VH-VL binders against Eukaryotic translation initiation factor 3 subunit M (eif3m). Designs and how they scored, part 1

Every score and structure here is a prediction.

Target 1, 160 residues: Eukaryotic translation initiation factor 3 subunit M (eif3m), of Schizosaccharomyces pombe (q09722r188to347)
Amino acid sequence: DDEQSFAFLLEAVKMDNSTADEAVRELVQRAVNSPKYFFFDDIVTLPPVQQLEQSTLQLLGILSGGMTDDYVSWVAENHAHCQHQKFDEDAIARKMKLLTIASLATQAPNNTLSYGDVAKSLKIDENEVELWIIDVIRAGLVEGRMSQLTKTLSIHRSSY
Structure headers, positions and changes below count from the first letter of each chain, unless a header shows other numbers; Kabat numbers aren't used for antibody chains.
ipSAE, averaged over its two directions, is called F for ESMFold2-Fast, E for ESMFold2 and O for OpenDDE. V2 adds 0.75 times the mean of E and O to 0.25 times the DockQ between the complexes of E and O.
Where letters were taken out, [cut] stands.
Atom coordinates printed by the task and the answers are left out, and those that the model quotes come from them; centres of patches stay.

## First folded at step 1 (VH-VL)

Design A1 (framework fv_axatilimab)
Fold by ESMFold2-Fast, scan of step 1:
Structure A1 (fold): chain C 160 residues (1-160), chain A 119 residues (1-119), chain B 107 residues (1-107)
Amino acid sequence: as target 1 above (160 residues)
Amino acid sequence: EVTLKESGPALVKPTQTLTLTCTFSGFSLSTSGVGVGWIRQPPGKALEWLANIYWNDDKYYNPSLKNRLTISKDTSKNQVVLTMTNMDPVDTATYYCARSRGLYYMDVWGQGTMVTVSS
Amino acid sequence: DIQMTQSPSSLSASVGDRVTITCLASQSISSYLAWYQQKPGKAPKLLIYAASSLQSGVPSRFSGSGSGTDYTLTISSLQPEDFATYYCQQSYRTPYTFGGGTKVEIK
């Protein structure tokens, strides 16, 4: 029900370059706050979205390819903007941690990511890493196997 | 068991430099994500953060005191040292060191050392 | 600097009471919040980190909640050993700042 509503809004913005500012902002707000939406390239490239102010475009850029530290820096200067746009800073921070793990997994040598590398990038304790890996797997962002023995994530894709 | 212990002078004269040493055991400051911070508490007042140093030698200082503070680590000795210049009676406080983890919370604290600044 | 306003500054309670302490940040801190307990003459002890995660060894009667600017520490059934001063701390940006403390006293 909510996913169908979002899909309809996304299609409306795609079809009409003159879509009302409020509808464009609602699309961005819902995507940014959603715990289930991770693919911001679909959003940031839309012509009506590209007409939004720099603060929002910077956030969308971070969500489409940045790391959690980029978000921490951005949000420190944009709290008022987040409040005005009804962006959920905590939801975005969590999403950025998941996206950072996915990015590290994509770049991992020999398709192996260490818990230490994840902990360093997220600035978290190594003992918290497994819970974040479980969440990134549940989100469908990474497919892989954890090894508590070697403290690594072995990354597998449909491409095998 | 993780422990931290502060050491340094109990009495400092105004304008002198304070040097405090935090000696710890049960963990290493070469471990990713781990840091050590210094926090002080004047008698009857709230806690005030002073500085943190992390495994990668990143250093953070309270801007109100940055010109007076220096933090350093000796990973081989399991020690973190805080230096504070130009001491004033308002700097009278209990000084704590603590281990910093995760989202920069302090999970294990030293017992604290009382520093009195008086003429 | 991010200001942490802690309420109330003190409260009186009886054993078995539900106690609620609130922290308000002057700006959003994205759950970079910890709660500490301090007894007279002792160092602070970590209770809750990342706004809602219970530190190992801390009794389950302690819980944390909140997001954005508003955070709460709850003690579901106050015990004699819980009479202490409680502090919140944000670590979202430096300087890391503490609330003014809430003293929980015997009624």
Scores: ipSAE 0.000, ipTM 0.478, lowest interface PAE 15.6, mean pLDDT 86

Design A10 (framework fv_axatilimab)
Fold by ESMFold2-Fast, scan of step 1:
Structure A10 (fold): chain C 160 residues (1-160), chain A 124 residues (1-124), chain B 107 residues (1-107)
Amino acid sequence: as target 1 above (160 residues)
Amino acid sequence: EVTLKESGPALVKPTQTLTLTCTFSGFSLSTSGVGVGWIRQPPGKALEWLANIYWNDDKYYNPSLKNRLTISKDTSKNQVVLTMTNMDPVDTATYYCARIPGRYSYGTYYMDVWGQGTMVTVSS
Amino acid sequence: DIQMTQSPSSLSASVGDRVTITCLASQSISNYLAWYQQKPGKAPKLLIYGASSLQSGVPSRFSGSGSGTDYTLTISSLQPEDFATYYCQQSYSTLYTFGGGTKVEIK
């Protein structure tokens, strides 16, 4: 009951500002590694979390408002930290690409996002864009319609 | 088009084991985040969640029925199977399977497409 | 286990009326709430997810609101096809629970 135990852990940390370091680190590890958790504002504001080391707080900041490039730069300097904290670098990279698309969708002029803009932001080939858009829609972060003819995503709703 | 269809026996005797199959099309359980759940509804009563299975083979069961329920998937056949042991007349209900579309953010877990339901009557 | 309670259990209303259905969770569920419509003899249909997000194809007269433990489904102008039973469902726990349902009958 992974999701239930995660929810319990999150509430325990929320209720007790004196929560043991081990429990706080477990909460952060599970959140960053989870393919199901995207809302890091709820975690980064917790007082016990704010007592963690700068490298972890930087990662949480990137997850709560950054772009894929911010993560690429951070992980290059923090590979050893990820290993020590048992952060899954590939899982986080995937999560950052989804969050980047959601951010682009939120800021998109005329509620329209081009495949070219997505490809440039994610540093991928344009032929991969549709698969990432499908994933971000399935993750519930964006609702919209793709057009391969115009190579655009028309956005109905977005969140990150 | 996404569709799900339940199949299994219409009549089960008390103490027997019920096996229900959900066959679906238009999506795959190999897709990250996607799941399938089982829900039942006794005649004239409320919906009761039974079990979920997800793309990664994570399984969750209603605690009041956990000792009686087993959920499994065959990704290659697009099927999810629910087994319920020791059937009682109170288990008479319409049984539904439904897709959990694999959304990974706060508030986005839900069942977006449902099968038509299959009626299971438990009597001697 | 998270308990979900719906009120009222049933109501009668006229076409054009504003109808409000309430769902109360035994603990905070952080908007992990969906609303379903079930017509007699049919499978449930998703109306709203994430407490307030309208499912594609659902009429705009349906809306959801609330936070924490207290959630509402509103039908702004009841239509004849809205005769149905409505259910809330939480997914904050991996162990899902449904409310008891609210029967809406057009008088």
Scores: ipSAE 0.000, ipTM 0.479, lowest interface PAE 16.0, mean pLDDT 86

Design A2 (framework fv_axatilimab)
Fold by ESMFold2-Fast, scan of step 1:
Structure A2 (fold): chain C 160 residues (1-160), chain A 120 residues (1-120), chain B 107 residues (1-107)
Amino acid sequence: as target 1 above (160 residues)
Amino acid sequence: EVTLKESGPALVKPTQTLTLTCTFSGFSLTTYGVGVGWIRQPPGKALEWLANIYWDDDKYYNPSLKNRLTISKDTSKNQVVLTMTNMDPVDTATYYCAHRRGYSYAFDYWGQGTMVTVSS
Amino acid sequence: DIQMTQSPSSLSASVGDRVTITCLASQGISNYLAWYQQKPGKAPKLLIYAASTLQSGVPSRFSGSGSGTDYTLTISSLQPEDFATYYCQQYNSYPYTFGGGTKVEIK
């Protein structure tokens, strides 16, 4: 199982500050590329991870608290680094859109997030917003109810 | 100065295997991000990408041709080799190899091309 | 596969003319688009990469623009040496795909 294998690798890195560089890089690559891993605070603070290249640490910082625009700016300067590290630029871009929605949901006044606000933050057409909200709910990052009539998401829980 | 040059047979019979060699200078195919691709062009037609190989031996193939293509590198000789099995007259084309310096970059330096004719 | 459609397939122009060639991708390619120039019997020459970045040594009369699925190569004032076939190429996704080419011919 790839999820179980990842969990074992994460625990190994957590337990051993002198874990081999290759194992640490594999952990970061798998986390960054995974469509299911969203909680980068657990990874970025690990001492072996903090010894990686500045470019990788910048990306982990963006995944830990940034918005999609931060990633767009970073990736424009780091295409070669992504190729070298086997980071999937499209997978990361998708992940950043989901994390951006989760962040907006956490900050939303009266626990209500408009489709217009999502569209502005993701720089997408408003007609695409509903599919992204479905994906963020499916990912478990937000619990809520969509209203197609009012073009809003009523938030019951957010975990970002 | 980056240079690449293709070599191989000018004539291939149907069903035979084509082997093309790209010999290069001015860069190392062990440098992070660097790759070499193969592109072909049938007479009077558009360019068609065939395969890429990268600094870490990662390989990519055109899916329409993947069952026929193999790409490899020999860092001691500064060469990239492409083999294509079961040649057919429709595979008649000029074959190019080209350098790529990273993911954000395109094919910036090309070999002169080698014409391969497939006929009986 | 991402299909790249170039228009027009050919055009006739005079020296000094402004020439515009378009390239449409069947899906978004995030500016991973290159333009090549090819003269008869010669290898393609890279003009532009990342949609709008000029390759070193390419004259400033060449420019690239566009985003998403719609990209344009412009030659601001056509010179005699510019009569050639031009190709766009996306390198956002494997397999890499090229447009069908645009032949720029003398009027």
Scores: ipSAE 0.000, ipTM 0.480, lowest interface PAE 18.2, mean pLDDT 87

Design A3 (framework fv_axatilimab)
Fold by ESMFold2-Fast, scan of step 1:
Structure A3 (fold): chain C 160 residues (1-160), chain A 118 residues (1-118), chain B 107 residues (1-107)
Amino acid sequence: as target 1 above (160 residues)
Amino acid sequence: EVTLKESGPALVKPTQTLTLTCTFSGFSLSTRGVGVGWIRQPPGKALEWLANIYWNDDKYYNPSLKNRLTISKDTSKNQVVLTMTNMDPVDTATYYCTRGGYWYFDLWGQGTMVTVSS
Amino acid sequence: DIQMTQSPSSLSASVGDRVTITCLASQDISNYLAWYQQKPGKAPKLLIYDASNLETGVPSRFSGSGSGTDYTLTISSLQPEDFATYYCQQYDNLPYTFGGGTKVEIK
């Protein structure tokens, strides 16, 4: 099982600060590439992880609190690093869009987020916003209700 | 003009630490995407990559030698330094400093021969 | 580590001959392959990068081809100055690895 395998690797690295570099890199790669792993605080604080390259640490920082634009800027300068680390640039871009929506939801005035604000932040067409909102709700990052009439998301919970 | 030049001892005794300096001109290690690396070649043998350092201070080491290698840069002096501990006669080689990035090596220094013997 | 195997290890050819050197990777390297020329007593010189892109200043008689795991360097009409050892290098994954080299000698 892939999820059980990942959980085992994470616990192994947590228990042993001398964990081999290869295992630490595999842990980070799997977390970064996973379409379902969104909470990087469990990983970024691990001492072996803090010994990795600055490019990797910057990416983990972006995944821990950044927005889509931060990733776009980072990846433009780090394509080779992504190749060498086997980071899936498209998977990360998708993950960052979901995290950006979650961040916007957490900070939204009156717990209301407009489709226009989402479209602007993700640099997508407004007609694509509903699909992204469905995905962020399915990921468990946001609970809320969409209104096609007002083109808004009413936020009941965000896990950011 | 772009140049890279290696400097260091020509003779090292077994178990000693080797320190090599690469001095370069005509480019900056502050430029995004630029890196400097070290590659060695034992007499009559193939090329072996050792380590790279990049503009953002990312450092990469050949895993087979990682415990013995340290790479650092001094951007104000246009220098990159490689240290290699616990030298052995098998480490006798010409050591090259080279410019590249995460890709391939487009410019090479002339190389410096390091002989490891008692 | 990705193993790079070159063949042949050496060859002798006459001026004007077409020479081909093969480089085989132990896994798919997605065209992240460079070719270098090294003359006796000199540092290597980049000839080709990304499997088929000719470096500036390199004569057009040199060409690279291939994909996946199989790559070839071709010298269409060998010249006396082409006496050298040629190396391939992959940069798909760390550590960067080089082939064993192919020594080209003029008959």
Scores: ipSAE 0.006, ipTM 0.589, lowest interface PAE 10.6, mean pLDDT 88

Design A4 (framework fv_axatilimab)
Fold by ESMFold2-Fast, scan of step 1:
Structure A4 (fold): chain C 160 residues (1-160), chain A 120 residues (1-120), chain B 107 residues (1-107)
Amino acid sequence: as target 1 above (160 residues)
Amino acid sequence: EVTLKESGPALVKPTQTLTLTCTFSGFSLSTYGMGVGWIRQPPGKALEWLANIYWDDDKYYNPSLKNRLTISKDTSKNQVVLTMTNMDPVDTATYYCARHRYGDYYMDVWGQGTMVTVSS
Amino acid sequence: DIQMTQSPSSLSASVGDRVTITCLASQSIYSYLAWYQQKPGKAPKLLIYKASSLESGVPSRFSGSGSGTDYTLTISSLQPEDFATYYCQQYKSYPWTFGGGTKVEIK
């Protein structure tokens, strides 16, 4: 019952500013590792979460509004911290690519995002862009239409 | 219920052009994320993807057959047409059309297939 | 092009057996892989998409797993209606490519 137990844990931390450190760390670990959880503003503002060490707070800040490059820089200095906290570096990297696309979509001029801009921001080959866009649409972060003829994403809605 | 059905000639002579029509029901190619593709299978051999067409008229072709294939759609008739030029006996196969959701990129419903024999 | 290598080409099994079929991609396909079942004289039928998602109406004895370049289809307890040829297909990049197929025959 992973979704139900996570929801219960999140509510418990929200209701009690004195929540035990172990429960708070479990909440953060499950959120950062989850392929389904993208809205870190719900977590980073919680008073028990704000009491965690700077390394974890920096990661949550990156997940709340940063780009893939911010994570790459952070993880290079925090491999030991990820191991200690049981943070899945690859799962977070994948999540950061999806969040980066959502952020680019939110800021896109004329509600249009080019495959070239996505490839540059994610540091991937342009031929991989469509699969990442499909994943971000499937995740519910962006609603839009791809055109392989013009190599663009026309954005109807962005949730980040 | 979603259904697709292939139609076209059962026999084609070498050098002739093959035209196959896929007629479908239960969905529209004007719907966001919808696509239809063509796949073939020579007797006793593996499946080979040929071409895709999507709701926005984007088209993709197998590069090995690129100069021989044309795919088009008529959304008002719920039809997708595949044309293949310069037929050869090696092109003898069962030809399938299949629906796929572009946003989901997998083929979820297939037609029954139509056998095309290329011989003199 | 992404090459899909399917193993074995054929296997013989008995009803009730656990059957595993493997599919190897020449480069990472990020779980954009489907599995199809084809019975003699019939069109292929979708079993699994996105490597591990079971298509609606497909029996729960079918499961898919894997990531990156290595994928497997498992039939936990083979039934008489499962004797067929199985194909994997990558849909990460054009051209779309299929494995060579695995024929599951009665022992």
Scores: ipSAE 0.000, ipTM 0.475, lowest interface PAE 17.8, mean pLDDT 86

Design A5 (framework fv_axatilimab)
Fold by ESMFold2-Fast, scan of step 1:
Parts: structure tokens; sequence; C-alpha cells
Structure A5 (fold): chain C 160 residues (1-160), chain A 122 residues (1-122), chain B 107 residues (1-107)
């Protein structure tokens, strides 16, 4: 099982500060490309990971606390690095949109997030917002209720 | 079942370039984490690592030989190729290719080809 | 580069003897250490990985131990088929480095 394989690799890197370079790189590549892995604080602080090149550390920083705009700026300067490291730019872009919604939800006044604010932050059309909200709820990052009438998301819980 | 087999010339003249091909089955170099390495052994001497190539086309070379070595892969043909320039009689050795596993515990060489003997004649 | 010092370079032992081979790394390799057996004219065969894990199909008389920089391969009761040269390999970092080898000869 791929999920069990990843969990085992993550635990091994956590236990051993001198983990082999290729194991660390495989861990990062799999986490970055995975549509299911969202909590990069688990990875970015690991000592073997902190020994990686600045470009990869910048990406991990964006994944652990940044917004979609941070990724757009980073990837524009790092296409060659993504190709070399086998980072899936589209998979990361999708993940950043989900993480941005989760971050906005965590900081939302009165636990209410408007479709307009989401669309502005994600640089998408407002008519696409509901599909992204459905995906962020399915991913377990946010629990809440959408109202198409008021064009808002009422947040009950946020995992960010 | 993982198998690897080396092929190339048995005899090389001094100053010439050696080209060796590793043909394998039972795994793919498109699989995340997979790698293939080259190791040599002069007659009666210790094993010496030469180069590794990985699924993502990352390449590592022995620093003492780096300016003489090139490693490449053809994933569709299940082949890895090593070239070594400016051959010298001291490069006479059995050359092996070997599989590197996909998991961190398996980043050693687990399956080896039979080896191909290369003699540099002067 | 991590230097792997293997000792002894050679030894002679009788069938039934306990044989110990050591491998010393110039810096910590955190159990990323493998042991190989090589018989004359053959490719190396993996015996032990992760310092102490026995490869499938390898007889239980072979065992590995150690941590940090100091590792040992032990053959608890030497058999005639154990005549071979043994090598350690660190795979913690690049370049990969092998020990100098230990030739085991039966008396």
Amino acid sequence: as target 1 above (160 residues)
Amino acid sequence: EVTLKESGPALVKPTQTLTLTCTFSGFSLSTSGVGVGWIRQPPGKALEWLANIYWNDEKYYNPSLKNRLTISKDTSKNQVVLTMTNMDPVDTATYYCAHRGVRFLEYYFDYWGQGTMVTVSS
Amino acid sequence: DIQMTQSPSSLSASVGDRVTITCLASQGIRNYLAWYQQKPGKAPKLLIYAASSLQSGVPSRFSGSGSGTDYTLTISSLQPEDFATYYCLQHNSYPRTFGGGTKVEIK
C-alpha cells in the first residue's frame, strides 16, 4: 500500500537525523505531489529536510503557511527545478488553492467566508468557488455549510 | 523477479572510451525511488562504486572519476548506459550494474548483474 | 567522503568457528550499512541490510550488529560454503563507499 509506504518512510526520516539523501528527497517528492498530504509542518522542520537546497525549502515553506499567490510567484522562477525534482506543478497549484481556502477559513471573521473573497484570493471566477469549497471539505481541511443564496461558507471547524 | 545484465567490449585500447550497457527486467526506471548503479572491481581488489542514476534522471558520480564518467538511461528500453573516457590499464576490472531499491531501507544494491570483464590492453 | 575501514583483511578459520568481521565508518552512518558475500568469479550477494536485517534466503548463522560508526558481521558457526570475501557498504551519503574486504579462508 502506497499510503502505508509513505507513512513508514515519514516515520523513518523522523527517527533518524542522518537519513540518506535520496530517502529524504523521495519523501518530499511524494508529499508535494500527493493529492492527500496537506500538513507540511510535519516535514519542513525535520533536520534532514532542512539540509535540502533553498528552492525546495522555499516551496515547503509556501506549502506550510503560504497562499496561492506565493506559489505562483515561486513557480515562475522555478520551472526547471520542478522538472528536475519531478514536482507536479499542477498538483501543487491545486493543493495550494485548497490550503489557501483552509487558511482563509481559519482567519475568517465571524466564521464566515464569502465566495467573493475566495475567488479573489484564488484568482478564479466566482462561479468556480463552490466546486473548490466542496473539494476542501472532502479533503477534511474545512467543515462548514455553503449558502448559494448568500454566497457564503459558514465555518464550523478548520484544520490549518 | 529482478534481473540485470551488462554488455560491452571485452577489450579496450588505452585512451579509448568504454561504453557499457545494463539491460534489466522486473522493474521500471519510471517507478518513483528506483535507481541503477555501476560498480567495478579490478582483479583481486575491492569493490569501487562508479555512478548512480535515478527514476527522476538525477545522476551521481564518484568524485575521483567524475570528469571521465557519463551515465544515462533509456526508460522505454529498460537500459542504463555508462561511458568512461581515456581508458588506462589500471581501469581493467569486472564492471557490474546493480538495482537500488525504492524504499529507504533498500537504497543499497540488492540485485546485481553477473558482471562483464573489461581488459585495457597495452 | 565517508571512509570505510574493514578488518581483518583476511582470516583463516575452521568449520564450526565463530567469525567476526568489523567495519568502521569515518563518520556516523546511522545503520545505512549493508554486508555482501562474494565467491570467486561471482557477483556480490546481499547478506544483511540496515546493519542487522537478514536478507531473505540467507542462513540464520549470519548476523549483523552495530550502530553509529562501528559495525560487525558475525558468522556463528562457519560452514565450508562460507569461504568467500565479505564487503561492507555505506549508503548513507554520496559517494557510496565499500570497505576493503575480508577474505575468509577455511583452514
Scores: ipSAE 0.000, ipTM 0.484, lowest interface PAE 16.0, mean pLDDT 86

